# VH-VL binders against Type II restriction enzyme NspV (nspVR): the designs that were tried, part 6

Target 1, 219 residues: Type II restriction enzyme NspV (nspVR), of Nostoc sp. (p35677)
Amino acid sequence: TILTIEALRTEAAIFSAAESIHPEPLLYGVTDGKAVGTYIEQKFRLYLKEHYEFVQGNSASGIDFPGLLVDVKVTSIRQPQSSCPFKSARQKIFGLGYSLLIFVYDKIDNSTNRTATLNILHTIYVSAERTADFQMTRGIRNILANEGNKDDLIAFMSDRNLPVDEIEAGNVADEILRNPPMQGFLTISNALQWRLQYGRVIERAGQEDGILTVYRNNP

## First folded at step 16 (VH-VL; from m2 with heavy chain M103L)

Design n6
Fold by ESMFold2, look of step 19:
Structure n6 (fold): chain C 219 residues (1-219), chain A 122 residues (1-122), chain B 107 residues (1-107)
Amino acid sequence: as target 1 above (219 residues)
Amino acid sequence: QVQLVESGGGVVQPGRSLRLSCTASGFTFSDYFMHWVRQAPAKGLEWVAVIWYDGSIKYYADSVKGRFTFSRDNSQDTLYLQLNSLRPEDTAVYYCARHPLRLGPYNAFDIWGQGTMVTVSS
Amino acid sequence: AIRMTQSPSSFSASTGDRVTITCRASQDIRSYVAWYQQKSGKAPKFLIYAASTLQSGVPSRFSGSGSGTDFTLTINSLQSEDFATYYCQQYYSTPFTFGQGTRVEIT
């Protein structure tokens, strides 16, 4: 069976429920969020490989499901953020170029049994069109709604420290005027790579087009 | 053909060291947790150590902690167990074993090597 | 550490007999139990995982049952190739531990 977005979402929900009740001895005492993230990403990929055919991610593609244009992100509920590779400053305005499937966990260690359980509180699918920066797209959309011009857009990009030079800023402003961006729902900040913050998509999942609740585990 | 092959066993004196190897073939080595399990002559099975699929995290049985070091080289599909400060009670056949990273039904050690013998005596 | 206690330590039987081996965990380990067969001079062979799920290629005369603390391996109609030592193992908590083994032998 060929993996589709619909199947990916269904399987992510099944995975989330099963993982939330599994005490794992090999996660006990692990505090490194990267290690937890890789554990979930690899376990989910291997689970899917047992049942589906799909193009698997590699170093060249940089995303987990290049045939579907979906990347998997895993983050703790305590500080729901991730990094991703910087490819272009345009990503803050027009989106990452791929969709996100986000697992949000709370890790609970049991010292008596020396096990840990990854309680997956949210699993969220964010369509590619919604992966742009919230404040950047809100400001741009307000400028366009108030009949702002190219200079207004360039000034706004500068005020927001978009990492572009004057020529690229002009090119981006022209592109905005030709193809106005949709409202994005991530918070994207500069670091050595993009830092993506997921608080808003966690809050609004199921309430916005393109921000879908795949799974939710309430206490 | 999924296979694990151990090597590096031998006869050594107490206090000496050995390095065991386990070479994997026929499967994607970096997808699996790996373990060492040993069996003294005419005795039962004793778990020794586990290493994560990327080598980042390791856990050891109390009987070997501080003396044995587990590592893996995923570019060569090979495990290593460094046995230091060997004692006569470390005499055993040493097996490497594969442990799937799998959503339920949760699996255990599904593939074992044939083992390599370590004898610690004068 | 979780102790796994097997009974009996040895079992004399003939071909065609029904063999039952029990394994008791010192605490609730859900169904995180595996069973292995080991013939003299050979590596253990994986039979059963998750207490009752038969590994592919294992004859249907083998079955497992139990949950919590009490687990059973059953061999229905023992065959000549089934004379071996059998081990249960918990994989619920590190250190992973094995039962002491049950030797099924012909007399």
Scores: ipSAE 0.779, ipTM 0.892, lowest interface PAE 0.9, mean pLDDT 92
Fold by OpenDDE, look of step 19:
Structure n6 (fold): chain C 219 residues (1-219), chain A 122 residues (1-122), chain B 107 residues (1-107)
Amino acid sequence: as target 1 above (219 residues)
Amino acid sequence: QVQLVESGGGVVQPGRSLRLSCTASGFTFSDYFMHWVRQAPAKGLEWVAVIWYDGSIKYYADSVKGRFTFSRDNSQDTLYLQLNSLRPEDTAVYYCARHPLRLGPYNAFDIWGQGTMVTVSS
Amino acid sequence: AIRMTQSPSSFSASTGDRVTITCRASQDIRSYVAWYQQKSGKAPKFLIYAASTLQSGVPSRFSGSGSGTDFTLTINSLQSEDFATYYCQQYYSTPFTFGQGTRVEIT
């Protein structure tokens, strides 16, 4: 059976529910968030592999499900962030070009049993069109709503220190005028390393078009 | 065919070291947890160690902790168990076993090697 | 460590017999129990996992049951090739532990 986006979301929900009640002895004492994230990703991939045929991601593709244009992100509820996926100014405005399947977990260690449970609190699907930067797209959309022109857009991008030269800024502005971007819901934090923040998509899941609640579990 | 093949066993004196290997074939090695289990002569099975699919996490039995080191090379589909400070009580057939990463309780030791004998005697 | 107490240690049976082996865990381990068969001079063979799920390729005469602390392996009609030592295992917590084993001998 070929994996579809719909099947992916359905299975993600099933996976989330099953994982949330699984005491894993091999995770006990593990504090490395990257290791935990990788565990979930690996386990989910292998789960799907048992039932579906799909093109698997690799270093070249950069995303987990290139055939579906979906990338999997895993983050702890205690620190809902990950590495920045934006590779260009255009992606901040128009989106990543692929969708995100986000698993939000809370890891609970049980010292008595020497097990750890990954309680999946949220599984969210963010459509490609909603993967742009929230503030950037909001600002752009406001400018357009107020009868802003090319100069206004260029000025805005400049003020935001968007990494584009003057020519590219003009081109992007023209593109914005022809095809206004949808409101994005991702946010990049200013730290030593740019981190992608998921707090907003967690909050808005099920309330906004293109941000789907795949699974929810109350803590 | 899915297969695990252990090697490196032998006879050594107490305090010496030995390195065991387990070579996997017929499956995607990097998708599985791997374990070592040993069995002393005419005795039962004893779990020794586990290593994650990517080698990032390892757990050891208290009886071998600090003396044995578990590692893996996924590019060679091979496990390694470095046995240091060997004791007579370490005498056993050592098995490597495959452990699938699956949902819930559906993840036991589904494939075993033939084992390699380690004898520690003066 | 979680103790797995297996019983009996050994017994004799005949082909066609219904045999039962039990394993008791020192604490609740849900269904995280596996059963293995080991013939003399051979590696253990995987039979059952999740307490009651039969591994592919294992004859249907083998079955497992139980949850929590008490588990049972049953061979409905013992065959000549079934004379071996059987082990229960918990994989609920590290260290993973095995029962002492049950040797099924021919009468």
Scores: ipSAE 0.898, ipTM 0.954, lowest interface PAE 0.5, mean pLDDT 95

## First folded at step 17 (VH-VL; from n6 with light chain S31N)

Design o2
Fold by ESMFold2, look of step 19:
Structure o2 (fold): chain C 219 residues (1-219), chain A 122 residues (1-122), chain B 107 residues (1-107)
Amino acid sequence: as target 1 above (219 residues)
Amino acid sequence: QVQLVESGGGVVQPGRSLRLSCTASGFTFSDYFMHWVRQAPAKGLEWVAVIWYDGSIKYYADSVKGRFTFSRDNSQDTLYLQLNSLRPEDTAVYYCARHPLRLGPYNAFDIWGQGTMVTVSS
Amino acid sequence: AIRMTQSPSSFSASTGDRVTITCRASQDIRNYVAWYQQKSGKAPKFLIYAASTLQSGVPSRFSGSGSGTDFTLTINSLQSEDFATYYCQQYYSTPFTFGQGTRVEIT
């Protein structure tokens, strides 16, 4: 069976429910978020591999499901953020170029049993067109709604420290005018890699087109 | 075929050291937690240690903590167990065992090696 | 550490017999129990996980049951290749622990 985005979402919900009730002795006392993230990512891919065919990602492809253009992100509810590779400043305006499947966990250690449970509070699918920066796209869309022109867009990019030179800024502004961006819902920080913050997509899941609730653990 | 092969056992005097190896083949070694389990002559099974699939995290039984060191080299599909300050009660067959990363409680030590014998006597 | 206590320590049986081995945990471990078969001079062979789920390739005459603290391994219609020592194991908490073993011997 060939993996589809629908199946990916369905299986992610099943996986999230099962993981949330599994006491794992090998996670007890583990505080390294990268270790927890890799644990979930590998476990989910191995789970899918049991009855689906798909192209698997690696460091060269940069995303976990390159055939679907989906990347998996795993983050703690305490500070829901991740890094991703910087490819261009355009990503803050037009999106990452791929969709996100985000597992948001709360790790609960039981010292009596010496186990940990990764309680998946949210699993969210963010369509590629919604992966742009919220403030950048909100500002740009407001400028366009207020009859802003190329000069206004360039000034805004400069005010927000978009990492582009004057020629790139002009080209991006022309592209915005031809193809206005959709509202993005991530917070993307300027860094050596993008720092993606997921607070808003957690809040808005199920309320915005392209920001889908895959799983939610309600108390 | 899926296989684990231990080596490095032998007869040594108390206080000396040995290094055990376990070589894996037929599967993606870096996808698995790995364990050592030992069995003293005419005795039951005793869990010794576990190592994470990337080697980053290790847990030891209290009986060996501070004396044994578990490591792995995923580029060579090999586990190592350094046995220091050996005691007569460490005399056992030492097995390596594979622990899959599967959803739910549906995981256990599914593949074992043949074992290597360590004898500690004066 | 969670103690796993097996009963009986040994059992004499003939082919065709129904054999039941029990394993008691010192605390609730849900269904995080595995069973292994070990023949003399050989490595343990994995039979059952999650208290009752047979590993692929294990004959259907083997079955497991139980949850919480009390678990059983049953061999229906014992075969000549089933004479061995059987171990239960908990994998709920480190240190992982095994029962002391039950030797199933030829009468």
Scores: ipSAE 0.763, ipTM 0.890, lowest interface PAE 0.9, mean pLDDT 92
Fold by OpenDDE, look of step 19:
Order: structure tokens, then C-alpha cells, then sequence
Structure o2 (fold): chain C 219 residues (1-219), chain A 122 residues (1-122), chain B 107 residues (1-107)
């Protein structure tokens, strides 16, 4: 069976529920968030591999499900952030070009049983169109709503220290005027580490078009 | 064919070291947890150690902790168990075993090697 | 460590017999129990996981049951090739532990 986006989301929900009640002895005492994240990603991939055929991601593709244009992100509820996926200024404005499947977990260690449970609190699907930067797109959309012109957009991008030269800024502004970006819901924070923040998508899941609640569990 | 093949066993004196290997074939090695389990002559099975699929996390039985070191080379589909400070009670057949990363309780030791004998005697 | 107490240690049976081996955990381990068969001079063979799920390729005469602390392996009709030593295992917590084993011998 070929993996589809719908199947991916369905299975993500099933996976999330199953994982949330699984005491894992091999996670006990593990404090490395990257290791935990990788565990979830690996486990989910292998779960899907048992049931579906799909093109697997690699270092070259940069995303986990290149055939579906979906990348998996895993983050702890205690620190809902990950590495910055934006590779260009355009992606901040128009989106990543692929969708995100986000697992938000809380790891709970049980010292009595020497097990750890990854309680999946949120599984969220963010459509590609919503993967742009929140403040950037909000600002742009406000400018447009107030009858802003090319100069206004260029000035705005400059003020935001968007890493584009003057020519590119002009080109981007023209594109914005022709095809205004949708409101993005991602946020890049921490100027030193350029981390992607998921707090907003967690909050807005199920309330905004393109931000789907795939799974939700009470803490 | 899915297969695990242990090697490196032998006869050594107490306090000496030995390095065991387990070579995997017929499956994607990096997708699995791997374990070492040993069995003393005419005795039962004893879990020794586990290593994560990427080698990042390891756990050891108290009986071998501090003396044995578990590692893996996924590029060579091989496990290694470095046995240091060997004792007579370490005498056993050592098995490597595959452990799938699956949901829930559906992840026990599904494939075993033939084992390699380690004898520690003066 | 979680103790797995297996019983009996050994017994004799005949082909066609229904045999039952029991394993008791020192604490609640849900259904995180596996069963293995080991023939003399051979590596253990995987039979059952999740207490009651039969591994692919294992004859249907083998079955497992139990949850919590008490578990059983049943061979509905013992065959000549089934004479071996059987082990229960918990993989609920580290260290993983095995029962003492049950040797099934020919009468």
C-alpha cells in the first residue's frame, strides 16, 4: 500500500496514542532531547515501513517523506523548539515548500519500574502554505491591507534584516504583490541558535486552516 | 536470509580481555536494537547488554558493568563486545540477538545468532 | 531486577500431550513477556511475544497467555520436535530477565 498524506496523518494519530501508553525501558534515564526526538522519528518511520511503501528521506532530500513533501519534527513540550528549517528569505515569506508533521511529547521517567513513557501531547500537521514566518507574513499582509506598495515592502524587509540584496528584495516585493503570502505560523527565535518555535502552531492547531490537529492528549 | 553470526570466542585466563563480534546480514542492521545474552554451561539465559540502533545509548547488566563495552558499526553491520577483566563466572556461550523497534510490547528478541563460546579458566 | 519464576524445572511428556509451562513475575509487567525454545546445543528460538502473540512461522499448537504477573506457555499437542528447554523473558524493564527454564523430556 502506497503511503498518502491522509494515511500518514491517520497513522500518526495511532502511533501517538500507542506510544503514549508504552513504558520503554530503553529510554529510562535518557536526557538527550535529540536522542529522544530521533527515537520517535525512527520508530514512526519503521512503523510506517511495516504497512506502507514510500520514498524515504535522506540527507540529500532534507525531509523525511520527500514523496509527500512532508517533514517530521519532534519536540518536547518543555522546550517546544527545533533547528531552523528556513534556508532562504523567500521561505520565511512564502513557506518551506513542504508540510510539517510535528510530534510534541512529554517524557516521563518512572524510577520504580525503570521505564520511560513518551506521552505524546500533540500531533500537528502544518500545511506547506502555513510554514512561513508568523511575524514576517503578518507584517507583509498588514502592509498590503493598508494599500502598501513595492517601496513599503522593500522597506519592511530591510527593517527586518532579511538577508536579501536590493535586487532580490525588489523581486520578492514584486512577487508578494502578485501573490500575497498566506499567514504563516512558524517563528524563528534565538538569534544565536536560530531555533524554530512551535508554540503558536500548538496553540492554533484545529483553529486555523492548514494547521490540523492530528492527535491530542491531555497531560 | 536474516542471520546473525558471532565470533571471537576462545579460552582465556582470568583478568584477560577478549573481543566478540556479531555480524548481521539479510536485514537493515541500523533499524534494530541489538543485545548480547549469555548462557553458562548447563545454565539458563542471562541478559548482558543492549545497544540502540545508532549506538547512542547502551545499557549493561550489573554483573558486567564497568568491564564490558558494547559498540556497533552500522557501516559494517557488526556488533562488538569488548570483554575486559574476565572472570571464571563469565564463562558462557555469548549470543547476539536482534530487537525490533516496534510499537508497544511487540518487540522482543526475534533473531539470535548461533553463539560463541568464551571460557575463562586458569 | 524483575524476577521471572518459571515452573516446573523439568517434566516428562509424550507426543500428543497438552503441556503447560508457567512463569511468574515479581511485579506487574503488563504483557511484556516473550517465550523461547532452545534445543540442545542450539540458540534460542523466538516463539511468542507480548505474552500471547505467536511469532510468524511458529506452529499454532503453541500459545501464550497471561497479563500482569502470571503467564503461561501451552503446547496443545506435543510433537517430537518440541522436546526442548523453554524460557520465559520479561522485557518490561532493564535488566531484562529470563526464567530458569523448563526442560520438556520424552517419557
Amino acid sequence: as target 1 above (219 residues)
Amino acid sequence: QVQLVESGGGVVQPGRSLRLSCTASGFTFSDYFMHWVRQAPAKGLEWVAVIWYDGSIKYYADSVKGRFTFSRDNSQDTLYLQLNSLRPEDTAVYYCARHPLRLGPYNAFDIWGQGTMVTVSS
Amino acid sequence: AIRMTQSPSSFSASTGDRVTITCRASQDIRNYVAWYQQKSGKAPKFLIYAASTLQSGVPSRFSGSGSGTDFTLTINSLQSEDFATYYCQQYYSTPFTFGQGTRVEIT
Scores: ipSAE 0.898, ipTM 0.954, lowest interface PAE 0.5, mean pLDDT 95

## First folded at step 19 (VH-VL; from i4 with heavy chain M103L, light chain S31N)

Design q2
Fold by OpenDDE, look of step 20:
Structure q2 (fold): chain C 219 residues (1-219), chain A 122 residues (1-122), chain B 107 residues (1-107)
Amino acid sequence: as target 1 above (219 residues)
Amino acid sequence: QVQLVESGGGVVQPGRSLRLSCTASGFTFSDYFMHWVRQAPAKGLEWVAVIWYDGSIKYYADSVKGRFTFSRDNSQDTLYLQLNSLRPEDTAVYYCARHPLRLGPYGAFDIWGQGTMVTVSS
Amino acid sequence: AIRMTQSPSSFSASTGDRVTITCRASQDIRNYVAWYQQKSGKAPKFLIYAASTLQSGVPSRFSGSGSGTDFTLTINSLQSEDFATYYCQQYYSTPFTFGQGTRVEIT
């Protein structure tokens, strides 16, 4: 069976529910968030591999499901952020070019049993067009709503210290005018602290077009 | 054909070291947890160690902590168990075993190697 | 460590017999139990996991049951190739532990 986006989301919900009640002895005492994240990603991928055919991501593709243009992100509810995948100013404005499947977990260790449970609190699907920066896109959209022109857009981008040269800024502005970006819902820090923040998508999942609640659980 | 093949066993004196290897074939090695389990002559099975699929996390039985070191090379589909400060009680057949990462309780030691014998005697 | 107490240590049986081996955990381990068969001079063979799920390729005469602390391996009709030592294992918590084994011998 070929994996589809719909199937991916459905299975993500099932996976989330199952994982939330699984005591994992090999996670007990593990405090490395990267290790935990990798665990969830690996486990989910392998789960899907048992039932579906799909093109697997690699270092070159940079996303987990290149055939579906979906990347998996895993973050703790205690610190709902991850490394920024953005590689250009354009992505900050127009989106990553791929969708995000986000698992938000709370890890609970049980010292009595020496097990750890990853309680999946949120599983969210963010459509590619919604993966842009919230404030950047909001600002741009406001400018456009206020009869802004190319110069206004360039000025705005400059004020935000986007990592683009003057020529690229112009090109981006032209693109914005031709094809205004949709409102993004991610928060992206600057190049020095490029972290992807998921607080907004967690908060607004199911309330905004393109931000889907795949799974939700109580702590 | 899914297969695990252990090697490196032998006869050594107490206090000496050995390095065991386990070579995997027929499956994606990096998708699996791997374990070492040993069995003393005419005795039962004893869990020794586990290593994560990427080698990032390891756990050891108390009986071998501080003496044994578990590692893996996924590019070579090989496990390694460094046995240091060997004791007579370490005498056993050492098995490597595959452990799939699956939902819930649906993962255990589904594939075992043939084992390699380690004898520690003065 | 979680203790797995297996019973009996050994017994004799005949072909066609219904064989039952029990394993008791020192604490609740839900259904995180596996069973293995080991023939003399050979590596253990995977039989059952999740207490009651039969591994693919294992004859249907093998079955597992139990949850919590008490677990059972059953061979419905013992065959000549089934004479071996059987081990239960918990993989609920580290260190993973095995029962002491049950040797099934031919009468």
Scores: ipSAE 0.898, ipTM 0.954, lowest interface PAE 0.5, mean pLDDT 95
Fold by ESMFold2, look of step 20:
Structure q2 (fold): chain C 219 residues (1-219), chain A 122 residues (1-122), chain B 107 residues (1-107)
Amino acid sequence: as target 1 above (219 residues)
Amino acid sequence: QVQLVESGGGVVQPGRSLRLSCTASGFTFSDYFMHWVRQAPAKGLEWVAVIWYDGSIKYYADSVKGRFTFSRDNSQDTLYLQLNSLRPEDTAVYYCARHPLRLGPYGAFDIWGQGTMVTVSS
Amino acid sequence: AIRMTQSPSSFSASTGDRVTITCRASQDIRNYVAWYQQKSGKAPKFLIYAASTLQSGVPSRFSGSGSGTDFTLTINSLQSEDFATYYCQQYYSTPFTFGQGTRVEIT
């Protein structure tokens, strides 16, 4: 069976429910968010591999499901953020170029049993066009709504220190005027890589087109 | 064929060191937790250590902690167990064992090697 | 560490017999139990996980049951190749631990 986005979302919900009740001894006392993240990513990929055919990601493709243009992100509810590779400054305006499937966990250690449970509080699918930066797209959309021109867009990008040269800024401004961006819902900051913050996506899931609740567990 | 092959066992004096290897074939090695389990002559099974699929995290039985070091090389599909400060009670057949990363209550050792004998005596 | 206590330690049986081996955990381990078969001079062979789920390729005459602290392995209609030592194992908490073994021998 060939993996589709619909099946991916359905299986992510099943996975989230099952993982939330599994006491894992090998996670007890693990505080490294990277280790927890790779555990969920690997386990989910292997779970899908048992039943589906799909192109698996690698370091060259940069995303977990390149055939679907979906990347998996895993983050703690305490600091719902992660990194992803910088590809282009345009990503802050038009989106990452792929969709996100985000697992948001709360890790609960049980010292009596020496186990940990990854309680998945949210699993969210964010379509590619919603993965742009909130402040950048809000500001750009306001400029367009107020009849701003190319120079206004370039000034805004410069004011926000978008990492583009003047030629690229002009090209991006022209593209914005031809195809205005949708409102993005991530916070994307310039660090060593993109730092993606998911607080707004968690809040808005199920309330915005392209920001879908796949699974939710409320306390 | 899915296979695990241990090597490096032998007879050593107390206080000496030995390095065991386990070579995997026929499966994607980096998808699995790996373990060492030992069995003293005519006795039951004793878990020794586990290593995560990427080598990042390791757990040891109290009886070997501080003396044994578990590592893996995923580029060569090989496990290593460094046995330091060996004692007569470490005398056993040492098995490497495969532990799948699967959804649900799965944590059993589905594939075992043939074992390699370590004898610690004067 | 979670202690796994098997009973009996050994017994004699004939082909065709129904054999039951019990395993008790020192605490609730849900169904995080596996069973293994070991023949003399060989590595253990994986039979059952999650207390009751047979591994692929294991004959249906083997079955497992139990949850919490009490678990059983049953072999109905014992075959000549089933004379071996059997171990239960918990994988609920580290250190992972095994029962002391049950040797099933021919009468």
Scores: ipSAE 0.805, ipTM 0.906, lowest interface PAE 0.8, mean pLDDT 92
Fold by ESMFold2, fold request of step 21:
Structure q2 (fold): chain C 219 residues (1-219), chain A 122 residues (1-122), chain B 107 residues (1-107)
Amino acid sequence: as target 1 above (219 residues)
Amino acid sequence: QVQLVESGGGVVQPGRSLRLSCTASGFTFSDYFMHWVRQAPAKGLEWVAVIWYDGSIKYYADSVKGRFTFSRDNSQDTLYLQLNSLRPEDTAVYYCARHPLRLGPYGAFDIWGQGTMVTVSS
Amino acid sequence: AIRMTQSPSSFSASTGDRVTITCRASQDIRNYVAWYQQKSGKAPKFLIYAASTLQSGVPSRFSGSGSGTDFTLTINSLQSEDFATYYCQQYYSTPFTFGQGTRVEIT
């Protein structure tokens, strides 16, 4: 069976429910968020591999499901964020170029049994066109709605510290005028890599086209 | 063929050290948790240690903590167990065992090696 | 550590008999139980996980049941190749622990 985006979302919901009730002794006392993230990513990939055929990600592709253009992100509810490789400044305006499947967990350790449970509070699918930065796209869409020109766009990019030079800024402004961006819903901060913050997509899941609730644990 | 092959066992005096190896073949080694389990002569099974698929995290039985060190080399599909300060009660056949990462209530060892014998005797 | 207590320690049986082996955990371990078969001089062979789920390739005469603290392995029609020692194992908490074993012997 060939993995589709619909199947991926359905299986992610099943996985999230099963993981949320599984006490795992091998996670007890693990405080490293990267180790927890890798555990979920590996377990989900192996679960899918058991039933589906798909192109697996590698370092060259940079995403987990290159045949579907989907990347998996795993983050704690306490500060729901991830790092993402920088490809270009355009990503803050037009999106990452791929969709996100986001698992948001709360890790609960039980010291009596020496187990930990990864309670998946949210599993969210963010379509590629919604992965741009919220404030950047909101400002740009306001400028366009007020009939702003290329110089207005360049000034806004500078005001928001978009990491572009003069040539790039002009090219991006021209592209915006030809192809106005959709409203994005991530918060994307500059760091050594992009820092993606998921608070808004957690809040808005199920309320916006392209931001889908795959799973939600109702506390 | 999926295989695990242990080596490095032998006869040694109390207080001495040995290094056990387990070589894997026929499967993607870096997808699995790996364990050591031992069995004293004519006795039952005793879990010794586990190592995460990337070698990052390890847990040990209380009887071996501080004396045994578990490691893995995923580039060579090999496990290592360093046995220090050996005691007569460490005398056992030592098995390496494979633990799949599967959804649901799974933690069983689906593939075992045939073991390597460690004898600690004066 | 969670103690796993098997009973009986040994069981004499003939081909065709129904064999029942019990394993009791010192605390609730849900269904986090595996069963293994070990023949003399060999490594254990994996039979059952999650208390009742047969591993692929295990004959249907083997079955497992139980949840919480009490677990049972049943061989419904003992075959000559089934004379062995059987171990239960909990994998709910580290250290993982095994029962002491049940030796199924020919009468």
Scores: ipSAE 0.826, ipTM 0.917, lowest interface PAE 0.8, mean pLDDT 92
Fold by OpenDDE, look of step 19:
Structure q2 (fold): chain C 219 residues (1-219), chain A 122 residues (1-122), chain B 107 residues (1-107)
Amino acid sequence: as target 1 above (219 residues)
Amino acid sequence: QVQLVESGGGVVQPGRSLRLSCTASGFTFSDYFMHWVRQAPAKGLEWVAVIWYDGSIKYYADSVKGRFTFSRDNSQDTLYLQLNSLRPEDTAVYYCARHPLRLGPYGAFDIWGQGTMVTVSS
Amino acid sequence: AIRMTQSPSSFSASTGDRVTITCRASQDIRNYVAWYQQKSGKAPKFLIYAASTLQSGVPSRFSGSGSGTDFTLTINSLQSEDFATYYCQQYYSTPFTFGQGTRVEIT
């Protein structure tokens, strides 16, 4: 069976529920967030591999499900952040070009049993169109709503220290005028070494188009 | 054909070292946890160690902790168990075993090697 | 460490018999129990996991049951090739531990 986006989301929910009640002895005492994240990603991938055919991501593709244009992100509820996925100024404005499947977990160690449980609190699907920067797109959209022109957009991008030269800024402004970006919901924190923040998508999941609640669990 | 093959066993004196290997074939090695389990002559099974699929995390039985070192080379589909400060009670057949990463309780030791004998005697 | 107490240590049976082996855990381990068969001079063979799930390729005469602390392996209609030593295992917590083993001998 070929993996589809719909199947991916469905299985993500099932996976999240199952993982949330699984005491894992091999995670006990593990404090490395990267290791935990990788565990979830690996486990989910292998789970899917048992039932579906799909093109697997690699270092070249840069995303976990290149055939579906979906990348998996895993973050702790205690630090809902990950590495910055934006590779260009355009991506901050128009989106990553692929969707995000986000697992938010709380790891709970049980010293009595020497097990750890990854309680999946949120599983969220963010459509590609919503993966742009929140403040950037909000500002742009406000400018457009107030009858802003190319100069206004260029000035705005400049003020925000967008890493584009003058020519590129002009080109981007023209594109914005032709195809205004949708409101993005991602945020990059400069203070935290350019980490991607997921707090907003967690908060807005199920309330905004393109930000889907795939799974929700109580802490 | 899924297979695990242990090697490196032999006869050594107490205090000496030995390095065991386990070579995997017929499956994606990096997708699995791997374990060492040993069995003393005419005795039962004893869990020794586990290593994560990427080698990042390891756990050891108290009986071998500080003396044995578990590692893996996923590019060679091979496990290694470095046995240091060997004792007579370490005499056993050593098995490597595959442990799939699956949901819930649906992963155990599904594939075993044939074992390699380690004898520690003066 | 979680103790797995297996019983009996050994017994004799005949082909066609219904055989039951019991394993008791020192604490609640849910259904994180596996069963293995080991023939003389051979590596253990995987039979049952999750207490009651039969491994692919294992004859249907083998079955597992139990949850919590008490677990049972059953061989319905013992065959000649089933004479071996059987081990229960918990993989609920480290260190992973095995029962003492049950040797099933021919009468």
Scores: ipSAE 0.901, ipTM 0.955, lowest interface PAE 0.5, mean pLDDT 95

